VHH binders against EKC/KEOPS complex subunit cgi121 (cgi121). Designs and how they scored, part 1

Scores and structures below are computed, not measured.

Target 1, 174 residues: EKC/KEOPS complex subunit cgi121 (cgi121), of Schizosaccharomyces pombe (q9p7j3)
Amino acid sequence: MILPLFPETQVHVFVYENVSNCAAIHEQLISQNPIYDYAFLDAATILYKKQVYSAIIRALEDRRDEQMKTKTIHSEVILSLSPKTEISSAFRQFSMTKKSKNIVVVKIDSKLTEEEEFERLDKLVEGNRVEFSDEELQKLIDFKVLKKNYKLDPSTLENPLASILSSIALRGYS
Structure headers, positions and changes below count from the first letter of each chain, unless a header shows other numbers; antibody chains are not in Kabat numbers.
F, E and O are the ipSAE of ESMFold2-Fast, ESMFold2 and OpenDDE, as the mean of both directions, binder to target and target to binder. V2 is 0.75 times the mean of E and O plus 0.25 times the DockQ between their complexes.
[cut] marks letters that were taken out.
The coordinates of atoms that the task and the answers printed are left out; those that the model quotes come from them. Centres of patches stay.

## First folded at step 1 (VHH)

Design c1 (framework vhh_5c3l_4)
Fold by ESMFold2-Fast, scan of step 1:
Structure c1 (fold): chain B 174 residues (1-174), chain A 123 residues (1-123)
Amino acid sequence: as target 1 above (174 residues)
Amino acid sequence: QVQLQESGGGLVQPGGSLRLSCAASGFTFSSYAMSWVRQAPGKGLEVVSDISGSGGSTTYADSVKGRFTISRDNAKNTLYLQMNSLKPEDTAVYYCARDLYYDFWSGYRFDYRGPGTQVTVSS
């Protein structure tokens, strides 16, 4: 896994399984509570660490180059996971919902130290924290959702990594 | 700490013009969309205009289209609202707000706003 060096940018990725309070978190997002300023993703949509990092890298490059399509870096990460540039569709495809059970949480430009973010986020999410690893993500993925979001055919679904990364990198062309 | 401070409000006659400014500090200004929101006496909050972090994308409420122009100077960490052809209906407190982008599925939009500046349009 290679992540471009952005010395002024702090990036944290957290994974939670068996989350019992997704409806409550979703209500906080709707109420515009600034404590919840993170990208909350449904883990059913994420198969690889490289998938998340590719979206983060794309979002940071777009911000650096003043080419962001969305208004915030966290929204840009969510958009960057989608093979299309339509913001509402990307959120429907990848964002956490009231019915989500497992989530991936991304924080960019933290106001807090990593230790403080850890303590803060654990108070917001009622679930079991697991390692951000391909092995853990593969336990949480929904292959029907993955196939639909990236328009994978049956032949690529057995080894989808290259197709997913290509879709993120080429966004809008495929 | 995030700080947003509006200026430029005042009393103006119908048909007149006014320019509002918002000085921002405590965050990477160019990384965030910004909005102007207003609240008229006895009414709810209305989003008047928004602008992307780069300034390349802008949106306006139907009530102000063609009359108001939003802009930003990222080198100065300043947001502007140029208001032309002002009407009595534009009378409100105007707030500068940091915009997280409203989306129907995620639902969050504003996390900070300034104390506001009063705009009164009357003869």
Scores: ipSAE 0.012, ipTM 0.147, lowest interface PAE 8.5, mean pLDDT 82

Design c10 (framework vhh_5c3l_4)
Fold by ESMFold2-Fast, scan of step 1:
Structure c10 (fold): chain B 174 residues (1-174), chain A 124 residues (1-124)
Amino acid sequence: as target 1 above (174 residues)
Amino acid sequence: QVQLQESGGGLVQPGGSLRLSCAASGFTFSSYDMSWVRQAPGKGLEVVSDISTSGDSTTYADSVKGRFTISRDNAKNTLYLQMNSLKPEDTAVYYCAREDYDILTGYYDWFDPRGPGTQVTVSS
């Protein structure tokens, strides 16, 4: 995928359902294994493709402007999903946990093709790949979690896209 | 050496109030997000509340939302938790925690350092 504001940046997004080894992946992330340099998100928190893209764009803007709050671009993507600036809060709300079952995986600055990243990632993730699409994401979302993370009221919850995108874009400027 | 020292815990009746304080030293307090974390008997850690470096942004667990208020005084290097309408379910040891910037090493165990904790008991 090519982002209009960052045409030189390679971005790949993958969705896995029924993942059985989230605890093992989690251990690799805390060990800083460079093979696992991806943003691993809990799919229960992601409703739209545009939600993920908005967080990616915000993270890339922060990197461009030398304003990243986290150590890596992938950590910055996780932070950028949050409407707030607290790093630990963002990670608890959006990142994969040992108990996650469905995940969204983001790779930025890949020098590999999408197919090569699939081959690599399929060796790390014990689950079933599904299309990165709004239809597939809506099968994996937890609306209770989404409402809580973005402070959505009942009227907003019927069509939350604009509220979610605004929250991501205005993180720290509320 | 990073040091965090909680105070203000105690025994209180249901519906009562307590104010917890955390005195921080050994680091630039104003440069770190801070949190309150609790552990009830026989249960795991629960993050109760988070606060940004400036104090402008806060988050609360659903269990305490509307009853607890987190705040900080950067001039005094102190974090606070105002607890109102306390319930028996709030009985726990409460810890003050620094949120480390470099979270990759301790990504899912980033609440080191934590203070020694202060016991809150809500009972008759």
Scores: ipSAE 0.012, ipTM 0.247, lowest interface PAE 8.4, mean pLDDT 83

Design c11 (framework vhh_5c3l_4)
Fold by ESMFold2-Fast, scan of step 1:
Structure c11 (fold): chain B 174 residues (1-174), chain A 124 residues (1-124)
Amino acid sequence: as target 1 above (174 residues)
Amino acid sequence: QVQLQESGGGLVQPGGSLRLSCAASGFTFSSYAMSWVRQAPGKGLEVVSDISGSGGSTTYADSVKGRFTISRDNAKNTLYLQMNSLKPEDTAVYYCAKGSWYELPYSSSLYYSRGPGTQVTVSS
């Protein structure tokens, strides 16, 4: 996808369910295999497409303005999902773990076409690719995790989108 | 030259406690987050805990939350892991590592700077 404010930045988002090799992927990430250079998110934390796009836009704005708090754009996306500026906390809350079952994968500044990234990721991830859509994300969300991560009360749970997007836009200032 | 040296491992009974230490040199210790990472026999690496450069922010794996405490003494260039209520499943080689293993993309070489490790065995 092309973002209006960042038309030259290639952004790809992929969703996989029933992933059986999260432990193996996590080991490749820790071993610093450059083939796995993506932002791997736990789908239990993502409810809307706009939630992911808002985090990407905020990360790109911080990079443009030379205000990134992390060392790379993919880490900045993970941080940007959090309502706070605490890097370690954000990664614990939103990153894939070896026990994850469903994941959202973000690639920024790809040197490959979207089709080539799809082919590459399908070989790395042992799971079922599903459409990046609100409908598919709603099947994978854990509302207890979402409520905890964004500090949602019962009134905001009825329409959490605005609260989540506000939290992402105002991270570190709330 | 980054040097990291762990100590304090050993054999302990379930329910026991150990305190691990890591002596760091070759870099400005207070400017970097630090992590404890472990590898159990026949298993992959697990990030156990990390701590910010100032010590003001800490994170723990769910498996150790409430039992382990990470801390640092920047005046002594030393990282600590206080391990309480130890379980057989905590048996692993424990490594101290430069940087937060969650802060950078996992492909970053900064995440892979770690010591030789110290063995922790929890058995009866």
Scores: ipSAE 0.014, ipTM 0.204, lowest interface PAE 7.8, mean pLDDT 83

Design c12 (framework vhh_5c3l_4; at its last look DockQ between E and O 0.02; V2 from the best seeds 0.00; counts 0 for: pae E 17.7 > 2, grease 27.3 > 24.2, SAP .722 > .668, placed apart)
Fold by OpenDDE, look of step 2:
Structure c12 (fold): chain B 174 residues (1-174), chain A 123 residues (1-123)
Amino acid sequence: as target 1 above (174 residues)
Amino acid sequence: QVQLQESGGGLVQPGGSLRLSCAASGFTFSNYWMSWVRQAPGKGLEVVSDISSSGGRTTYADSVKGRFTISRDNAKNTLYLQMNSLKPEDTAVYYCATGYSYGLFTEYYMDVRGPGTQVTVSS
């Protein structure tokens, strides 16, 4: 897909459920294996497509403005999901862990078609691909984790998307 | 296959210049901060310079500021290090490396690097 604000940047997002090899993927990420050049998110922390897109856009804006806090665009996506400025906190909140079962995978600056990228990624992830949609994400979300990550209360839970997007957009503002 | 390959090293006299290159393949080069690191005899790895994914931001070790210039060509998947006014203490094996360890954010993120290229500065 192409984002309107970044027409030269191709982005792909994939969702996998029942992933059996998250621990193995995690080890490769720790080892900085460049073959795993993706943002691996825990699906339990993602409720909306717009949440992911908002984080991607912010990461791309940070890169454009030469204001990235992390070393890679994909790590910046993870950071951008968080209302907190601490990188370590953001990763603990949103990044795939060894214990994850369902994941959202983001690819920035892809030179491949979605299908080609899927074929490549499918060799790395042992799970079932599902549609990247709000409907599918809602099946995978852990609301307890979501509430914790974005400090949602009964008032903000009426419109959690607005609260989430505000948190992402206003990170670092006090 | 993921690969980093350094080149351009050699023997030079003090005050001389070298230009190092690093060819990258097997990953999206333009998505990563890249670094030059070096290891002198009997010493540990030292970060020499960093460059952002877009090339707009650069950092340098104090020991090389004003003498070394890091750059990159994302279209060619190549990282460069222009080394001027070389000193004997610059003698080391030079490596190109990718940025932060994904998810760990350790200060030591130089796990992925090429085989290195030898730079020797001597009279």
Scores: ipSAE 0.016, ipTM 0.273, lowest interface PAE 7.2, mean pLDDT 88
Fold by ESMFold2, look of step 2:
Structure c12 (fold): chain B 174 residues (1-174), chain A 123 residues (1-123)
Amino acid sequence: as target 1 above (174 residues)
Amino acid sequence: QVQLQESGGGLVQPGGSLRLSCAASGFTFSNYWMSWVRQAPGKGLEVVSDISSSGGRTTYADSVKGRFTISRDNAKNTLYLQMNSLKPEDTAVYYCATGYSYGLFTEYYMDVRGPGTQVTVSS
């Protein structure tokens, strides 16, 4: 997909459930293997498509404005999900770990069609691809994790999306 | 220094079977997908089969599907190719490899392969 604010930037998002090789993927990410240059997110932290797109837009805005804090646009997406500016806490809270079971995978600056990118990614991830949709994400979320990550309280529980999007947009002002 | 060594090739009659092995050292074998690639006389390289790092996913060229089986033993750092119902057109040098281009994918390159093993299928 192309985002309206960044018309020359091709983005793909994939969701996998029941992933059996997160430990192997994690080792490749730590080794900075360029084949694995994606953002690998723990799906337990993602409830909405808009949550992911808002983090992508924030990362792209920071790249445009030369305000990135991490080495790659993909690691910047992980940071951008966090309401805090601390890199280590953002990765601890949102990135895929060796023990993750379900993941959301983001590719920014793709030179491939979605089908072509999927064929490459499917060689790396041992799991079941599902649709990137609010319906599928809702099946994979851990609401206790979501509440903790975004400090959702009783006054915001009815509309968690607005609170989450505000946290992403206002990072650095609290 | 990554090392790959193929073995198990030879002369076989049509309809016969062979099992190829590839011994790997010098890298963490269990973290990499592996492939068998062949070069027939007078032809270019053809990707025969590949297998994921855990062994849970495999793919095959249409020309060998149903006849060849790729497998790996990560405890022994060894890749295998079971070749059944061999045909004269399977005659080639067979290489084990990692990090080479596949048709529809953006080329990325880790050109590590062994010296190859000759398979000849002849009446």
Scores: ipSAE 0.000, ipTM 0.123, lowest interface PAE 17.7, mean pLDDT 82
Fold by ESMFold2-Fast, scan of step 1:
Structure c12 (fold): chain B 174 residues (1-174), chain A 123 residues (1-123)
Amino acid sequence: as target 1 above (174 residues)
Amino acid sequence: QVQLQESGGGLVQPGGSLRLSCAASGFTFSNYWMSWVRQAPGKGLEVVSDISSSGGRTTYADSVKGRFTISRDNAKNTLYLQMNSLKPEDTAVYYCATGYSYGLFTEYYMDVRGPGTQVTVSS
């Protein structure tokens, strides 16, 4: 995928359901194994494709402006999903845990094609690939988690897209 | 065996300065991002600063930016934190850590850290 404001940046997003090895993946992330240099998100926290793209764009803007708060562009994506700037809170809210069952995986600056990344990730993730689409994401979302993470009031919960995108774009802005 | 050993903490008056050191052994120190993390009484862990493997990139928590400076000496396997203009709010146990990635933030633990050094800022 190519973003209009970052045409030279290669982006891939993958969705896996019924993942059985999240604990093993988590151990590799703790160990900073470079093979696992991806943003691993809990799919319970993601409702829309635009939510993920907004976080990616924000992370790329922070990298461009030399304002990244985290070590990698992938951890910056995780931070950028949060309406606040606290790194620990963002990871607790959005990142994959040992108990996750469905995940969204983001790769930025891939040297591989999308098909080659699929082959690589299939060896790392023991689950079923599904389409990165609003339809598939809406099967995996936990609305209680979404409401808590973005502090949505009852009136916005039925159509939360604009509120979520605003929270991501305006995080820490003053 | 991987080990980190902090030193340089102590009692200091507000406005004072301290320099913390962390001696690393048992791993290739120059390959890892390193962090200073603190825990104030009754509070959770806060990442104060981190530094890239080469020392070319650094980050700071908003609470310490402009007052603290992180640095490293890869030839000596040592990490430093220069703390200036200390405030009572800086009172905490300071830890040297590596393996900062997902584990530090998701599990409330550090992948590899030392025993810590106490910094107390009071009159």
Scores: ipSAE 0.027, ipTM 0.272, lowest interface PAE 4.9, mean pLDDT 82
ESMFold2 (binder alone), look of step 2: mean pLDDT 83; pTM 0.846

Design c2 (framework vhh_5c3l_4)
Fold by ESMFold2-Fast, scan of step 1:
Structure c2 (fold): chain B 174 residues (1-174), chain A 124 residues (1-124)
Amino acid sequence: as target 1 above (174 residues)
Amino acid sequence: QVQLQESGGGLVQPGGSLRLSCAASGFTFSSYAMSWVRQAPGKGLEVVSDISSSGGSTTYADSVKGRFTISRDNAKNTLYLQMNSLKPEDTAVYYCAKDRYYDILTGYSPFDYRGPGTQVTVSS
């Protein structure tokens, strides 16, 4: 995908369900293995494609403006999903864990095509790839997790998109 | 503002013991998991040990398991690392870190998520 505000930035998003090796992937992320330079998100936290794209746009804006809080653009995407700018909190809330079952994987600035990234990622992730679509994401979301992460009240939870996007867009204003 | 201050490092002989302390302020200490991490000369950061907010759950790196003990005193806002049977390869700067996971790996400011560190040198 090409983003209108960042037309030279290549973005690939992959969704995997029924992943059996999340513990192994998590250990690679902790060890900072450069092969795993992706944003690995727990799909239980992602309800909409727009949620992911808003976090990507915010991360790219922070990089453009030299305001990144984290070392990599992929870490910045994870931070950007959070309504607050607390790195540890954001990673605990949105990153995959050893116990995750379904994941969303983001790659920014790939030197590879989408197909080549898929082939590479398929070797790292032991799961089934599904389409990056609102329909597929809504099969994997945990609404209790979403409610806690974005502090949603019961009235907002029935149509949370605007609230989630506002939380992502406004978090950098302090 | 999160502030963490380590103490208790120093020079010790192989087989010796040291107890590190970390004084925490600027956040609700009892609500956060805490970690000890270290960086040996020419190496990356290694997570040595973690402790849950209540102190009821602990983990240790394989390199220190059985020799190091992490503990906390929530009434004093203090984290501890008891280091026994020290080896030359334990020589490192030891950092107290608020929380864990990517805050150590993302390179966020030590002043926000970890203290300035305390040097431990194990040498004869």
Scores: ipSAE 0.013, ipTM 0.201, lowest interface PAE 8.2, mean pLDDT 82

Design c3 (framework vhh_5c3l_4)
Fold by ESMFold2-Fast, scan of step 1:
Structure c3 (fold): chain B 174 residues (1-174), chain A 123 residues (1-123)
Amino acid sequence: as target 1 above (174 residues)
Amino acid sequence: QVQLQESGGGLVQPGGSLRLSCAASGFTFSNYAMSWVRQAPGKGLEVVSDISSGGGSTTYADSVKGRFTISRDNAKNTLYLQMNSLKPEDTAVYYCARGLYYGSGSYRWFDPRGPGTQVTVSS
């Protein structure tokens, strides 16, 4: 994927369901194994492709403007999903845990093709790869988690896209 | 469950040295990368240094590069920070943290388990 405002930046997004080794992946992430340099998100928190893209764009804008709050672009994507700038809360709300079953994985600054990243990532993740689409994401979302993370009331929960995108984007330009 | 206990802070004059220690318990220390994080009065958290699980890879903030050295003793479950050529700007509470934002989505390092150790550099 090539973003119009960041044409030099390669972006790949992968979705895995029924992942059996989240605990092992989590251990590799906390040990800072550079092979695992991706943003690993819990799919229970992601409803739309635009939600992920908005977080990526905000993270890239913060990097461009030298305003990143975390050490890596991938951790900045995780932070950027949160409506608040509190880092530990954002990670507790959106990142993969040892108990996660379905995950969304983001790679930024890849010098590899999407197919090459699939080959690498399939060696790390023991699960079923599915299409990165709104339809597939809507099968994996937990609406109770979504409601809590974005503080949605019952009326906005029926059509939450605009509220979610506003929550992500407002911090990027304010 | 996870416990981190910092020590070694104190009052020093500019140009002085201190060695901080962090005693870890409740987890397999040798399996985790470790960090030193500090917070100066009225400022946010700054990652000072990190070290890989085996000690073979280290990084440093630009503000401390060349003056501070991070190390670990996995047999003793202990992390160290040797601080040389201390400046008034190094005055902060120093925290030991398991995990790191640097590298790949660890979310634990901004939630340090220890109470920290105060370092004051006065002139």
Scores: ipSAE 0.000, ipTM 0.189, lowest interface PAE 10.4, mean pLDDT 81

Design c4 (framework vhh_5c3l_4)
Fold by ESMFold2-Fast, scan of step 1:
Structure c4 (fold): chain B 174 residues (1-174), chain A 124 residues (1-124)
Amino acid sequence: as target 1 above (174 residues)
Amino acid sequence: QVQLQESGGGLVQPGGSLRLSCAASGFTFSDYYMSWVRQAPGKGLEVVSDISSSGSTITYADSVKGRFTISRDNAKNTLYLQMNSLKPEDTAVYYCATYYDYVWGSYRYPFDYRGPGTQVTVSS
């Protein structure tokens, strides 16, 4: 859809479950194949739509202000999910791995419609496409992973949204 | 307890060759993109070469293309750099490093793990 702070920026987010070819996708990403220019996230790390949107907004702000720490907006989205400024740590915590089973895929500045991106991604990803919704994400989250990534107390696990969004917004790499 | 340990550096004359090795332990070596990185006296860090986890994708800096060869042995958890036709400009401390640069166009920085380095000096 449309981000109020970046209304001219095209943003598409896709969710796939039961993906069987993550190892092959990972190898293409390592090879820097431009066809795979997306942010590929492990769905075990994503609990809310707002979590993804907050990272996207932070990445777009850093691009606008010429403060990106990575070469692409998509790698900047991955970095922006992390409460830390360390790029390798953010990738390890949030990015898809060879062993991932469920993934969230983000595309920014697409020249294609959402439907055209779906057609393209469906050829690259061997899995079941599901709706990008809080309900679907909550089926795929790993709360142990979420707790580790955001340093959540047991009490904040009952309502982690505000803590997660604060961690994304207040990271210190600006 | 992650360890990366380089070896094989030394003094060599221009036109000579050296083979660097890096022994890795304490992490799943076969899962990581590996790189050789160097730092010349008074200069910044330069990525010389990198190799994907499977070894299927290899990249070299323009300064070393055709002279250096990177390889890995996942069964032995070892990374190698064969350095041929060495030039005085290749004088540097060489580091074995891991980095998580799987997204197209990322900076390949920072490194998660880096060894203590091995000195390579190319001089007559």
Scores: ipSAE 0.014, ipTM 0.214, lowest interface PAE 6.6, mean pLDDT 82

Design c5 (framework vhh_5c3l_4)
Fold by ESMFold2-Fast, scan of step 1:
Structure c5 (fold): chain B 174 residues (1-174), chain A 124 residues (1-124)
Amino acid sequence: as target 1 above (174 residues)
Amino acid sequence: QVQLQESGGGLVQPGGSLRLSCAASGFTFSSYWMSWVRQAPGKGLEVVSDISSSGGSTTYADSVKGRFTISRDNAKNTLYLQMNSLKPEDTAVYYCARPVLYFVDSSGYSFDYRGPGTQVTVSS
């Protein structure tokens, strides 16, 4: 995709359901294997495309302004999903775990086309790729996890989009 | 299975130097980023320094930049922290740690394994 404020930045987002090898991927990520240089998110935490895009935009803004709190853009995306600036908490809340079964994968600064990244990721992820769409994400979300991560009350849980986007965009400014 | 064991701590005067070592076993040490973290009396955990699996990339907390140097010897499964120009504020228990996060940062407390720690006291 092309972001209007960052047209020079290559961004790809992929969604996989029924992933059988999350434990193996997790071990590769913990080992810092450069082949796995992506942001691997638990799809149970993502309800909207705009949620992911807002975190990406926030991370890119922080990189542009030399305000990144983590040293990689992919870690910054994970942090940017959190309403707080505590790095360890953000990773526990949003990152893929050994027990994850559906994942969202973000690649920033790719030297490859979207099609080439698909080919590469399909070799790493043992699951079914689905469209990055609100419809598909809504099949994978865990509302208990979403409510906990964003501290949503019952009134906002019926239409949480504005609250989630505000939490991401205004992190550290309120 | 996984074991991390620190050594080299002790009492040192302000302006002095110490070199900490961490012996790692039970995992492929050369494949993992490693960290030194510390906890000062009455304070929370602070990530002091991180080093990439090859040793080619390092980061440091602002409080120790220019004074501390992290290094590793993958053939010996050993992590090091060279501490120069020590200050009383560096007094802490120092831990060798393997970070949980796959893209390690100098801040945060995300570790799946940590050693028992070694005491560094900068006094008198």
Scores: ipSAE 0.016, ipTM 0.232, lowest interface PAE 5.9, mean pLDDT 83

Design c6 (framework vhh_5c3l_4)
Fold by ESMFold2-Fast, scan of step 1:
Structure c6 (fold): chain B 174 residues (1-174), chain A 124 residues (1-124)
Amino acid sequence: as target 1 above (174 residues)
Amino acid sequence: QVQLQESGGGLVQPGGSLRLSCAASGFTFSRYAMSWVRQAPGKGLEVVSDISSSGGYTTYADSVKGRFTISRDNAKNTLYLQMNSLKPEDTAVYYCAKGFQGRYYWDSSGFDYRGPGTQVTVSS
């Protein structure tokens, strides 16, 4: 899906499975290496493409309105996935960890083409790239993690999309 | 220079209460989420509680939910943890931890800074 309210904004989303170097990537993120200026998410937390796009849209809205709660647009995307406005909680809930195996990588405001970003990321991530699709994401999701992160009840677990999107849009004000 | 200094730990009987304080300096306290983390003897770090930069949102580990309350005073650059109904399992060194701002270099043990800690011992 295109971001119709932000047509000038370049957005690329990449999915990697069986990543062997998450600990090394995590170390680079802690050291604030600018080469790693992406949002690195644990794929265990992402069920739908719309979940990622909703968080991106919310982050872009907050940037437009000068209401960002974090320093960068990529960290704002991670915060925006959380139903709460807690930075530390959002990072623990959604960001890649040293022990992650499958990751979703978001790049906003790239000055590179999608192909150039792919070539760059392929050098940073030791894993297999798969298509950013609901089908591929559903293979990587951990429903126990999803239920915990969004506080889903049993009646919503079979079709959680609307609940997840509402949580992202309201960010703890629901 | 970032500094975090915990206080308020001590020896207490099971069922008792303690209030921990953390004095922060060297950074704009009101712009960072803060956490209390603990480490029991021979165990790894456990994140006990988080609080948003404004204090409007809090989270708690299941092990302490309903017993502990995190709060902050941004005017005084101070973080608090009210601990009630203490159990022997709460015995640990408690650390005040500065969360990450702007980048997500977080895992359950990761902080860009934490204080030296204050010892809490719950025993009879």
Scores: ipSAE 0.012, ipTM 0.187, lowest interface PAE 8.8, mean pLDDT 82

